# Ledger of designs, part 17: VH-VL binders against UPF0598 protein C8orf82 homolog

Target 1, 218 residues: UPF0598 protein C8orf82 homolog, of Mus musculus (Mouse) (q8ve95)
Amino acid sequence: MWPPSGAVRNLALVLARSQRARTCSGVERVSYTQGQSPEPRTREYFYYVDHQGQLFLDDSKMKNFITCFKDLQFLVTFFSRLRPNHSGRYEASFPFLSLCGRERNFLRCEDRPVVFTHLLASDSESPRLSYCGGGEALAIPFEPARLLPLAANGRLYHPAPERAGGVGLVRSALAFELSACFEYGPSSPTVPSHVHWQGRRIALTMDLAPLLPAAPPP
Key: E = the ipSAE of ESMFold2; O = the ipSAE of OpenDDE; V2 = 0.75 times the mean of E and O plus 0.25 times the DockQ between their complexes.

## First folded at step 3 (VH-VL)

Design c19 (from Ca41 with heavy chain F55W S103D, light chain S31D; framework fv_cosibelimab)
Fold by ESMFold2-Fast, scan of step 3:
Order: sequence, then C-alpha cells, then structure tokens
Structure c19 (fold): chain C 218 residues (1-218), chain A 122 residues (1-122), chain B 112 residues (1-112)
Amino acid sequence: as target 1 above (218 residues)
Amino acid sequence: EVQLVQSGAEVKKPGSSVKVSCKASGGTFSSYAISWVRQAPGQGLEWMGVIIPIWGTANYAQKFQGRVTITADESTSTAYMELSSLRSEDTAVYYCARERGYDYGLDAFDIWGQGTLVTVSS
Amino acid sequence: NFMLTQPHSVSESPGKTVTISCTRSSGSIADNYVQWYQQRPGSAPTTVIYEDNQRPSGVPDRFSGSIDSSSNSASLTISGLKTEDEADYYCQSYDSSNHYVVFGGGTKLTVL
C-alpha cells in the first residue's frame, strides 16, 4: 500500500472560538476526522512534523522514530507540494497545506515545516542541505553566510523554499556539526560573527532574524 | 448502508487456482481499503492482503506473496482475491472486509462479507 | 514485525466480569490503535471495540477496551456476562513497518 498513511474516524472536541494560535502549531483543539470528505472524492488528512524533520499523522498515538513516515517518494511528494494554507479551512491550526490530487494534506509543526537533516557536499559539486528525509530530491543550495543561530532558543536556522515559509530549522545533530565552524567576536561569546567554510572566512548576515518570532519563555 | 456480498463456495483440486469475488453495494467503493482475511477450520483469523483502489496499490502478507493477487474493478464495485497453487491447508473460509476509515490501518473492519468456503481436496 | 498474543481460552459464570488480554511482542502497544472483534460459530466477525476503547452503535456498555503501556497490552473487558457473549474474540492492530494488519490468535470465551 502506498502512500503508507492511516486514518482516525472519530471526531474530537468542537472548538470554542479561540484567539491567535502559534505560527506553525495552530490552536490547542480542533475537530476533524482523518480522511474526511467535505465534498465528493476529496479527502482531508492532518499531519505533524517535529524538530527532527520526522512526519507523523497529527493524531497518531505515539510520535517517535518507529511511527514516522519513512518512504522517500511519499516524503518528496508531500514536501514538494507544501505551501501556506490559504484554503479558508483549518488555517489557524494547520498553517501549511500539501495538495496531492484529491487529497488536502494539512500540516502543523513543532518549529518549522522544513527541517534540514543532512549536508550533501563533495569536492566536485556545490554543497546542498537536504530536509525532512527527502534526500537529493528535497535539497537546496547551502548558504553558510545566511546561517542564523537564534540566541532565544539555542537553535540554528537556514533559508528554505519560500513556499514552505522561507526559513527552516537545522536539526540538532547537523547544527552541532555546523556550529564547529563558527567564529565568535571578543565581546560576544554567545553570538557568532563569522563562519569558516571551505577555507573562507564568511560574515554572517543575520537576515533571517526578522522572519522568526521571539520564542516564549520555557 | 453498505454490504459486501461474496461469491459462492468452491471445491478445488490441489495445484489449481481459485478467484473469490466481493461486491460492494452502496457507498464509495474506491475510497475504502478492502482486505482479505481467511480462517481455516477451527483456526484464527489470518490477514492475506489489501487493495486500496483510490491509491492504485495492493499489499500482501509475506506468507502469500507470489501466490495471492488482489484486484478491484471500480466500474462494478467488486474486489477479487485469486489464490494459486492450492494445497489442502488452503481449505478455509475467505472473507473480504472494509475498514471504516478512508485510510488503511487505523480503523476497524466495520463491514464484512458473509465468507466463501474454499475446500481443496482430491 | 510483531505478534499479538491472547490467551487461548477464558471462562466465567453468567453475571461476572472477564478480561481478555492482547500483548504486543515488539514495539509499543500504544503505537497503533487496537480493535476487538466478536465471532460466533458460522458467522463473520463483528466489531465490539474500535480505536482502543470506542464502542460501535448497538454494542452494550458492558463491553469496554483499554490499553496499558507498562504491560504492552490491550484488554477487552466484558461485565455482567450473558450466555450470548460466548464466542471467539480477536484483537487486531497495524504494523507501520510493513503495512500489515495483525490479528491476535483469538480467545474462546465460555460462559458456564
């Protein structure tokens, strides 16, 4: 069976009208049925992506390595068709939407919908960052000057496709690897000024900072 | 309301093939996963495979790979299960069953066919 | 790949409560929904519990389902046992790694 998704058929709580929700996570409660058909031959599914770039059905009972979607072709199709949700449906709770034929696939995320998992680099080719388990097919040019270490949450960010919000999270293991290349100024031990990449000393632009909201206190 | 109606009992010789049909009445046939489950006399339920017509794919339990083929004809709302190289241990009641949900794997089988007895004897 | 293990048989007197367990051999029982089916002789199975603990219309509230992650098991509980509850009961879940439906071996409930 492909794609390898399942569905839940019971409706949850009906939401009272809420105020603003977080940018990627949406409101606390929303009522839907996985695979619901608002019109003939249209199916709606609801998904969640975590800070490691792992994709889940939103209502899956557990969210771990065993229960995440792993099929390369499904992940490539899903994330290649991802865009902001302007459908008029579930926008507050699911800020992104992937349209796959007759399916509307709504997505909410822990941090960003794009999470970079691997650096694809060789001596013969320009380096690229791969995201969300999509390998070569979900990769964009690596731009070291545009890496953004965000002091508020200790996370690392990089440009992402505009259709998916323009900025993506670098997963922790890759961020640790890339952070070894940072240079800190004499008076700024927590904010790097430069990155050393392939024998070059590159100034960080910090241009992604305005695109990320301030993290609330823990 | 939806019903699944299966073809009648079959008596087959070892080495032959059997093709069992499962016709859905009412509802949206192509959007639902249709599984085939068998039960040998006095034994438990054994899943054989599934077809999801809207996704164009079928999946089979490892035990039956190479011997079972599940197909669907959307125009007649009918699913088929063909089992080849029959042996005496294939004697069983064969059921088709539909999941309540539109996706496969998360929901109960809410609608079952009446079952088709296939007897393999010489 | 995992197996779901049920006791082969359980028996209880009318009016009492019985619990049938369904234990997952690897991975967490909580990773996928568990359904429960009742099968009387000569009939196709019918659903008595879906999505761990939900009851279909027409199933008496004497039937309930639960999961326990510590024992890696799902349970079907039938209270106020009646003679018509005598049947085989099967648990069923889903294996996300191979996309297989997995049935337990079944439990024969005798009401004596």
Scores: ipSAE 0.000, ipTM 0.435, lowest interface PAE 13.3, mean pLDDT 82

Design c22 (from Ca41 with heavy chain S30K G56D Y102W; framework fv_cosibelimab)
Fold by ESMFold2-Fast, scan of step 3:
Structure c22 (fold): chain C 218 residues (1-218), chain A 122 residues (1-122), chain B 112 residues (1-112)
Amino acid sequence: as target 1 above (218 residues)
Amino acid sequence: EVQLVQSGAEVKKPGSSVKVSCKASGGTFKSYAISWVRQAPGQGLEWMGVIIPIFDTANYAQKFQGRVTITADESTSTAYMELSSLRSEDTAVYYCARERGWSYGLDAFDIWGQGTLVTVSS
Amino acid sequence: NFMLTQPHSVSESPGKTVTISCTRSSGSIASNYVQWYQQRPGSAPTTVIYEDNQRPSGVPDRFSGSIDSSSNSASLTISGLKTEDEADYYCQSYDSSNHYVVFGGGTKLTVL
């Protein structure tokens, strides 16, 4: 009814979206306010990336193509600075952290923080995979031998920058295109043994399997 | 490279409203917090408020709450500052300014608009 | 809710050094970064110092910034004064409690 002394209306950081409480383990509860300042010269923001590589504010109620971040400069800066979260803050709930100047940008993900969205062709160089909507600026060499189809969840994985966990998810549309090149051997009719790429028959290494929590045994 | 281009000078009657635009050119608009700062003739700089387009949130200095509204249109890369119930003491040059990064209060204003003179006279 | 206080005006001869202070009325000056802007007549401000003591590209090393916690003040120092340095100078910081950008009142520098 009565506002207390001082202005508490229309403050961007006070009016920012926040989670009331979040259970990240059976007993752990996490809460935050977007743009919170736990110490001077610091701002903290909380993000979520889905299985399509779309980035959202974590507390966004609606997560679809309309509400995801699309700004190329923002996405490139965010994902280029992404590292494992060893800050001592929110590590269990937000396993990755992007430091952008004075901002700590905490990230949780549906599957992996890196999600490959496009195969980039080059006439003079090897093909590259682009991730999270970052185009040419967020791309790494395509290594077909290291593609990992994971039987446990039916998803496809590929190497990613070590700073972002070393393994990235291939988004469903791209995974469908790449999976058309798989060859199944007699020892496992449901798990591919080779990939056919640019006229070559390439054996799959399966070396990424130990890096995924739900990976099947070799 | 990136520059902020403001709308032209305006002459307004007391009690009316003015809406000043600030268009970002040469770079991406959404990645930057955009503040509005005014300067009355012969006076100092006065912060009015800020819009953070990526969060769709605005904040206003206490003096201007209830009279100022700052908005952004990402499709045209334009920020707006609307000031209502104009008085003669609102006569000032109004600047938009960009702080580096996605937040405000952490760094310097690296790019300023050229300024828009708003004159309030009867 | 704090104020940044600057001297109204300072003057000095060409070739000499001038220091402009910016004193915070409450809370520590070191709690938030201090920036310094130069404004010439008819022009928008330009940054001469950011993050207490950093210089943007193109700003000569004659310009330096410092923080003194004992006096709760930031200072802009300009050495080897040139007539082109004649301008208004503003300090700026941030109020974390209210989320406000705060400017000092400004200092008119005269070089003659």
Scores: ipSAE 0.101, ipTM 0.594, lowest interface PAE 5.1, mean pLDDT 84

Design s4 (from Sb31 with heavy chain S28D N31D I103F; framework fv_ustekinumab)
Fold by ESMFold2-Fast, scan of step 3:
Structure s4 (fold): chain C 218 residues (1-218), chain A 121 residues (1-121), chain B 107 residues (1-107)
Amino acid sequence: as target 1 above (218 residues)
Amino acid sequence: EVQLVQSGAEVKKPGESLKISCKGSGYDFTDYWLGWVRQMPGKGLDWIGIIYPGDSDTRYSPSFQGQVTMSVDKSITTAYLQWNSLKASDTAMYYCARDRYEFLTGYFDYWGQGTLVTVSS
Amino acid sequence: DIQMTQSPSSLSASVGDRVTITCRASQGISSYLAWYQQKPEKAPKSLIYDASSLQSGVPSRFSGSGSGTDFTLTISSLQPEDFATYYCQQYDSYPYTFGQGTKLEIK
C-alpha cells in the first residue's frame, strides 16, 4: 500500500496507452488487401476520414469530393456502429472499427473520427450538430459550454458519442462561424473564457482537453 | 431459377491433369462466393475452398492447399477446379456450391449436381 | 481446426416421430452453423443456416436451435421423404468443417 507513487505511475502508464490507442494516426505502416477475408463471413475493409468529415476507402489514390462516400444509409450505419478498435487486429494503424455483421470496417482519421459539418435547426429544441455527412440521423445536441478551442493546433472541438472517442472536430468553415461567438478576457486575448449563445453568456468548461493530444504528432 | 451445372463424370489415370467446371445461372455470379466440396465414396463432406468470382480471391482448406487450383471465368459465369497431377486418393464426388458470403452468412445455399472423378490405373 | 461431432451417427425412426440430431463444436462458433440434408446419390440440400433460420422452401417441421458449442436439428413429425443423411457445418473460421453425418433410417 505505501508509498502511493507506485499506484500513480501505473495509472499514468495505463492512461498513456489508452491515449495512444485512441489516436487515428498509425505508428507503423501495415500491409492489408482491401476486402481480405481471414475467416468465413468476415471481410475486412479499410477507411479514412479527413478533416472535413469525408469518408474514403483508405487505399484510394485520390481523396476528394468525387471519391468520398455519399450514400446516407451507408454513412449512418458506418458511423452509428463505430467503436474503438479492440479486435487485436490493426489497432495501432486503425484505432476505430465499425462492425456491420461480420464486415470489419477499420478506420483511421486525419484528426478525429467524428467531424461536425453542420449546425442543424431543430423544431423547438436546442440546435444539433450533424457529423460526417449523416444529416439528421448523425446529429447530437449542441453544447456551446463544452466547445474547446485548442491553442496548440488552432482547431475547434465539441463532444461526440463516447463510442467514437467522446470528442469530435468541428470542420474549419463551421468553426469559423462559431468562433464569432467567443469572448476573450483582457488577461488572455488568445484563449476564450466564454461563448455568447442565444442571448446568454456561457462559461467554457474546457472539460474535453484531457481527451486530446497535448503535443502534435511527429 | 438459381442453378449450378457441373461438367460430366471423368475417368483418369494417376499423374494425369484434369479441369472440371461449374456454371452458374439465374443470379449475379459476382455477388456470391463459390465453394468446392469433396465427398469420397461412402464418406462425409470435406471442404476444399471458396473463390470470389468478382476478383478471383481464394481461400483454401490447408488439406487442399497446393493440391488443387480454383479459378473462374466470369464472362461465361463458370468456375473451375483443376489438378496438375491426379492421385488414386482423388477419387470422389466433387460438388460446387454457392456461398452466401455477400449476405454475411457463409453457408452453401445452392449446390451443383456433382462431378464424379474416378482415378484408377 | 474446429472439429464438429454429430450424435447419433445413425438413428432408426418411424413416420410421425419427433427426431432430434445434435452437433457439437470443439470451440465456440456463435450461431455460425448450417444443416444440410443429403439423399442417396443426390447433392446436399440446405435446410438451416445461422443455427435456427429456415432456408426458403424447407418445410416448417424442420427447426434448428443452439449457440456456442451445442446445436440441435429437430424434425417435429417425420415424413417418408425425410429419410436421409444430415450434416452440420460450421462457418465461424477457416477451414469450414462438417460433422461426420447422421444417417436417419426407416425403423
Scores: ipSAE 0.006, ipTM 0.439, lowest interface PAE 11.5, mean pLDDT 83

## First folded at step 4 (VH-VL)

Design m1 (from Fb36a with heavy chain Y102R Y107H; framework fv_ficlatuzumab; at its last look DockQ between E and O 0.04; V2 from the best seeds 0.00; counts 0 for: pae E 13.1 > 2, placed apart)
Fold by ESMFold2, look of step 4:
Structure m1 (fold): chain C 218 residues (1-218), chain A 122 residues (1-122), chain B 107 residues (1-107)
Amino acid sequence: as target 1 above (218 residues)
Amino acid sequence: QVQLVQPGAEVKKPGTSVKLSCKASGYTFTSYWMHWVRQAPGQGLEWIGEINPSGGYTNYNQKFQGRATLTVDKSTSTAYMELSSLRSEDTAVYYCARDYGRGEWYHGMDVWGQGTLLTVSS
Amino acid sequence: DIVMTQSPDSLAMSLGERVTLNCKASQSVDTYVSWYQQKPGQSPKLLIYWASTRESGVPDRFSGSGSATDFTLTISSVQAEDVADYHCQQYSDYPLTFGQGTKLEIK
């Protein structure tokens, strides 16, 4: 069971009921109803995460900072239970699933389900990246050597939990801050070859590149 | 060296409450989920719940919902489990255990406390 | 709740024998299974996670396999120090649940 998520959890259930009247504007190639019950005592909900790491109901017509889910308890619970969608339902359209008992929360993404938003100070010298608004509760070690600048879309990527696809997007504002640490050469004017971090010159490994063509944007 | 230290034993009467402690050391307390698991004499392991020390977020086994309360004190790196309305069948060893979830949501409880034996009897 | 059923309940083995311990889930748990070793009077110790990934410091003679509902822990050559209870645990869905355990002894 999801932890009691006060007004946010209750609002999600209320919105699911009210949106049955509003679901005529569905998404391309996918038909569903928020809160649908394919089996007794099972409910299914459908979510979307944008390139800024903001979480929405998938069928929300307004997707911006005002309308995204912001409750920390809900976000931490949602993303901490995220896994690849192997349910046999909606796998092509919703590659990820957040499970709470018999509640299936399908997720699809503008780019990646993990979007790193902040570089966190730590009590040790080991910095961490937080994602999707989860602060310290949704954070992983920062690995500067494994930053992946992708020339095809101009975006920056970093390792993420394997259960969430192995690679996450660095939000553009954070990518801009980190870009000050990049080194380019005459032979690589558009893609950095090294990152300078904590007094070290580190060659970028590019080892995440194979994961991105195999995980197309939703 | 990563350690979880628990008191050895507690004795309580039925109908009362107990608050068990688990002191963490040797790692960043707020970066790992903490689980509570019990084991009745001669029986298997039973999951009670989990808490994220950073924000205090909890998930409980429904069996214990309303009786178990998980909390943390970040300043002392200590996790607590309070169990109310004690019964004789609550007699068990109660473990705290750290969830090693670096880059993964959950992949095992890699560090366990030595357990506190709770005895509930008249 | 997902029930994890282990078999056998107990067994006694000669040193050096190959042992297979079984764990069956009441519904699919994908590969989200961990195995623990619990020696008498001690806390559990993590051996295997994600069905088959060995935890750091665990001897190579321990291996795990399986997916969906059927899982095994194999000890390729049993040693005297392997006398313990072994528990499987699923983490596919809440609540997290453990098998009842298999007791391994040396003849």
Scores: ipSAE 0.005, ipTM 0.513, lowest interface PAE 13.1, mean pLDDT 82
Fold by OpenDDE, look of step 4:
Structure m1 (fold): chain C 218 residues (1-218), chain A 122 residues (1-122), chain B 107 residues (1-107)
Amino acid sequence: as target 1 above (218 residues)
Amino acid sequence: QVQLVQPGAEVKKPGTSVKLSCKASGYTFTSYWMHWVRQAPGQGLEWIGEINPSGGYTNYNQKFQGRATLTVDKSTSTAYMELSSLRSEDTAVYYCARDYGRGEWYHGMDVWGQGTLLTVSS
Amino acid sequence: DIVMTQSPDSLAMSLGERVTLNCKASQSVDTYVSWYQQKPGQSPKLLIYWASTRESGVPDRFSGSGSATDFTLTISSVQAEDVADYHCQQYSDYPLTFGQGTKLEIK
């Protein structure tokens, strides 16, 4: 009677490394030169996205509507290729990277690299949410139930492409518009529980809350 | 007006070196990559290399590696290409051309010099 | 090196005709292609970048298309002033490479 060899199923706890949405925390002033070529056949550029979803060169002295990038093809190409920076270079200061050929475009942001700017009119029942000036080319389905108002910083968030961190900032102007649809209960006057959208009362899921830091970046 | 100015012509003997100049004006010199491209008579364009005046970063076509040297003088907004060990096959019009080196992706060479005719003859 | 092959080598067209110039890459270059016009005795002029974007000041009769390996420059209605050599360029990888050029003449 040979004893049954208990196959210890090594439950490889795949520690799902909770990919904490890399926050744009990189305040460390790093030294770089725009258009640097640290290795042959490469160019590196450094960018910044503000809370309005405007893209700048990081070292731009003035960052406003006049100085931001506006070329639609560039913006679409840039943000469609955006990914977390795992290049081993500037990862702390520029947590995102967009690749174009031999060009490395390092990106830091004020809050999130994806900033939703406006709702696109859709003939369909579900409007789309456009981001970073990319118009229809940079848009995702609007999910009103998944809007996340964050009381800590007064900002509004929405799901974003996973490759870009999974959470996007809703710019203030749009957030203000959407806030008119929020329902506040007597028990929580500062955090809405529901959103009224297209004649429906929809409960907010708050499912993005774990993906956001509890405190705004200093 | 944005312009790149090159000398009209150079005549050199085989085995010697030439240093061609490209003077930039009308824009921020350090904000654009400078390319060098040559064109042999009746032939297509051939890329030699590029230099970023900001930082002095260079990339070369391997065909010219070790023989071409790109440099810049920021004080005069002038780019230089030195080509050594000249051969008859180096007879060509040599162009400098700028590419935006800050911000947007490479989108081509938008401003060209008028070119310098280099003649290599015994 | 990525080889860019243009076709035809030369063509003669009548005024007002549609012109199609082709450029083929030896490997995929995505959309990292530019087109240049070079008039006789002049330096090249940028016409198209990113395969299909017109450079500022380029007439709307010029258009670029294509992706990966096959690219086309189209002149919808050729004009006398369009007599030139046309060059395609890839900038997907180093070294940057040009096609051999296509010569456009008017009959």
Scores: ipSAE 0.746, ipTM 0.884, lowest interface PAE 0.8, mean pLDDT 92
ESMFold2 (binder alone), look of step 4: mean pLDDT 92; pTM 0.946

Design m2 (from Fb36a with heavy chain D99E Y100P; framework fv_ficlatuzumab; at its last look DockQ between E and O 0.47; V2 from the best seeds 0.00; counts 0 for: pae E 4.5 > 2)
Fold by ESMFold2, look of step 4:
Structure m2 (fold): chain C 218 residues (1-218), chain A 122 residues (1-122), chain B 107 residues (1-107)
Amino acid sequence: as target 1 above (218 residues)
Amino acid sequence: QVQLVQPGAEVKKPGTSVKLSCKASGYTFTSYWMHWVRQAPGQGLEWIGEINPSGGYTNYNQKFQGRATLTVDKSTSTAYMELSSLRSEDTAVYYCAREPGYGEWYYGMDVWGQGTLLTVSS
Amino acid sequence: DIVMTQSPDSLAMSLGERVTLNCKASQSVDTYVSWYQQKPGQSPKLLIYWASTRESGVPDRFSGSGSATDFTLTISSVQAEDVADYHCQQYSDYPLTFGQGTKLEIK
């Protein structure tokens, strides 16, 4: 498979270093009240998703595994209705919106609104990636050729639903596990060129790079 | 133990007003919307409105807009509904009921007060 | 206003029988429907929300289904304590509205 020595070690160091503080929106304070109703017939809430794919109220004092939302029905409803925020409200600070009946649920994120957490084995010939704690209900086909290792931040990306920005982050623990499948060229020891998957050697397409900031051209 | 406690009965004359109370206990009062729903004798349930105790935001059924006023007192965890210009048709049991928002992972009016019977008669 | 129409208005069932109560919305309410049980002289009790999710402590003989405009509450094996009025409610849009109720009795 791909070389495990220095290359795997280098990717792991880059992934570990990049876990710290990336957002998909502005970093400045915005003023809101959870449950506000600025117009008739609506209620507004504000959420945050971290690089682990954990969902929180945006103003939650503690953001960790103990305090994140875990209810499967809620997570599936929230993320299945997620779309770009074109509401005219809070667009700069909260780039995504989940519309759930009477409620406008604004979302900002550390990196991407979709964070892949698990690779689900399939009894068919197609494994799937699940995201944001949704299990099988929030899952898409795994496309190993379209994995994008981004040198600028040391993170790994994969295609995601278009309505949620088209690109999702692979959680660092999962990215580390997948790094064992990467192959590097002799002249590019920190950026893989191929992935080995199910007995196949597959060239990485890099076709997601234009959807991410500061990505090198393929 | 989560509770919503309401007085049992009120009697009023037409043209006057009433302010009904709903005392909440056993939960974080500001984390749940409070609804008011009435039921005339032998009739169905009718939604009056809702209030967010954290910010005081309200939404009303338009048929009660201008007559119903929802307020809260966060220091006593008490919700109030004032209904003005009372008519005999306002005779009903008035319930308060709480609803978790998206911050609490599920929906529905999961806890109801036992209701206050308002009788409006001349 | 979204009108919620329940059928039948009332019914009487033998113990252990399967009961299906219907609720129809005048326009789509997605899955934003809850069901309540109300015994005479008592306040409503939440049974089902999100059209099909059972509230904690509700016996598993109660189940809900449906989406868009057509919803059902099913009691798989009616018990004596199930004698009540049953109301559906939509929370998709303001004002929130309830069905007129279905009265369930035991023969």
Scores: ipSAE 0.293, ipTM 0.679, lowest interface PAE 4.5, mean pLDDT 85
Fold by OpenDDE, look of step 4:
Structure m2 (fold): chain C 218 residues (1-218), chain A 122 residues (1-122), chain B 107 residues (1-107)
Amino acid sequence: as target 1 above (218 residues)
Amino acid sequence: QVQLVQPGAEVKKPGTSVKLSCKASGYTFTSYWMHWVRQAPGQGLEWIGEINPSGGYTNYNQKFQGRATLTVDKSTSTAYMELSSLRSEDTAVYYCAREPGYGEWYYGMDVWGQGTLLTVSS
Amino acid sequence: DIVMTQSPDSLAMSLGERVTLNCKASQSVDTYVSWYQQKPGQSPKLLIYWASTRESGVPDRFSGSGSATDFTLTISSVQAEDVADYHCQQYSDYPLTFGQGTKLEIK
């Protein structure tokens, strides 16, 4: 009676490497040239997105509404192809990359690469959040329960496409508008517990909290 | 006014080299890619290569690799294309054309030179 | 190399007619397509970029459409001044390539 060889199922704990949402880390000043071609058949460009969701060339002297990119097709193309930078080039300084045809577009951001700018009125029961000036083409369903107010920096966050880090910043103007719908309890006057949306009282899930960097220790 | 100016014509013998010039004016020379495109008589357009005047970066059509050399003189805002080992098949109008490369993307070749007719004949 | 194939090679149209020029890519080029007009004895002129964006100063009768592999340049009402060769170009990948061109004539 040979004892059954217990097949030790090596549960390969697939350590789900918690893809910590790559924060736009500190701008180590890296040297680059706009339009460089370090490899044949390539062009590299370097971009910056601010907290308003405006896209700039990284080396732009002035970064304002006048100098930001406004072309809808470009913005849609750029942000729809946005992914974490794993190219081996400029990963620390430009944590995101958008591949557009023959061009490598390196992106750094002030906070998040996805910045929600507008709540789009939908004839449907579910409004959409537009981001980075892409209008309807760059929009996702609005999930009021998943809004994350962060007391540490006073900013508001919402779920974003996973390819773009999974968390997006709600620009201040829109955040202000949405904040009017927040309910604060007596136990936590600084962090809302609920949001009132379309006549419903909805509990905030705070599910995005683990994806955000812990507030620097005071 | 934005302009690219090229010489009208060049005549060369087979086996020799030619250096064509393209003088840019009316815009920031280093902010645009410069392309070279040729057109044989009665034929379509053929891309030769591009150069970024800002850094001197180049990309070539493999068909011309080793024969075509793109350069720029920033001081005079002039782009050059040298083509070596000329053949009768190189007889064509050669155009320089700019492409927005800084601040403006994906606009194609928005300004063209008038072209230089290169005739390669024995 | 990405091959751009234009059709027809040539066409003759009456004034005021709608003209449709086609350009087909051998592989997807997304929307990285431009159209050029080349009048006899002249340099090419950019008409359309991003497959459908009209260049500044180009008349409204010109329009571009398409994505991936199939692209179209349309002239809603052809004029005498539209007699030219029309070229499509892809700039999705190197080398940049043009179609063979379409010659437009007026009857």
Scores: ipSAE 0.857, ipTM 0.941, lowest interface PAE 0.6, mean pLDDT 93
ESMFold2 (binder alone), look of step 4: mean pLDDT 93; pTM 0.951

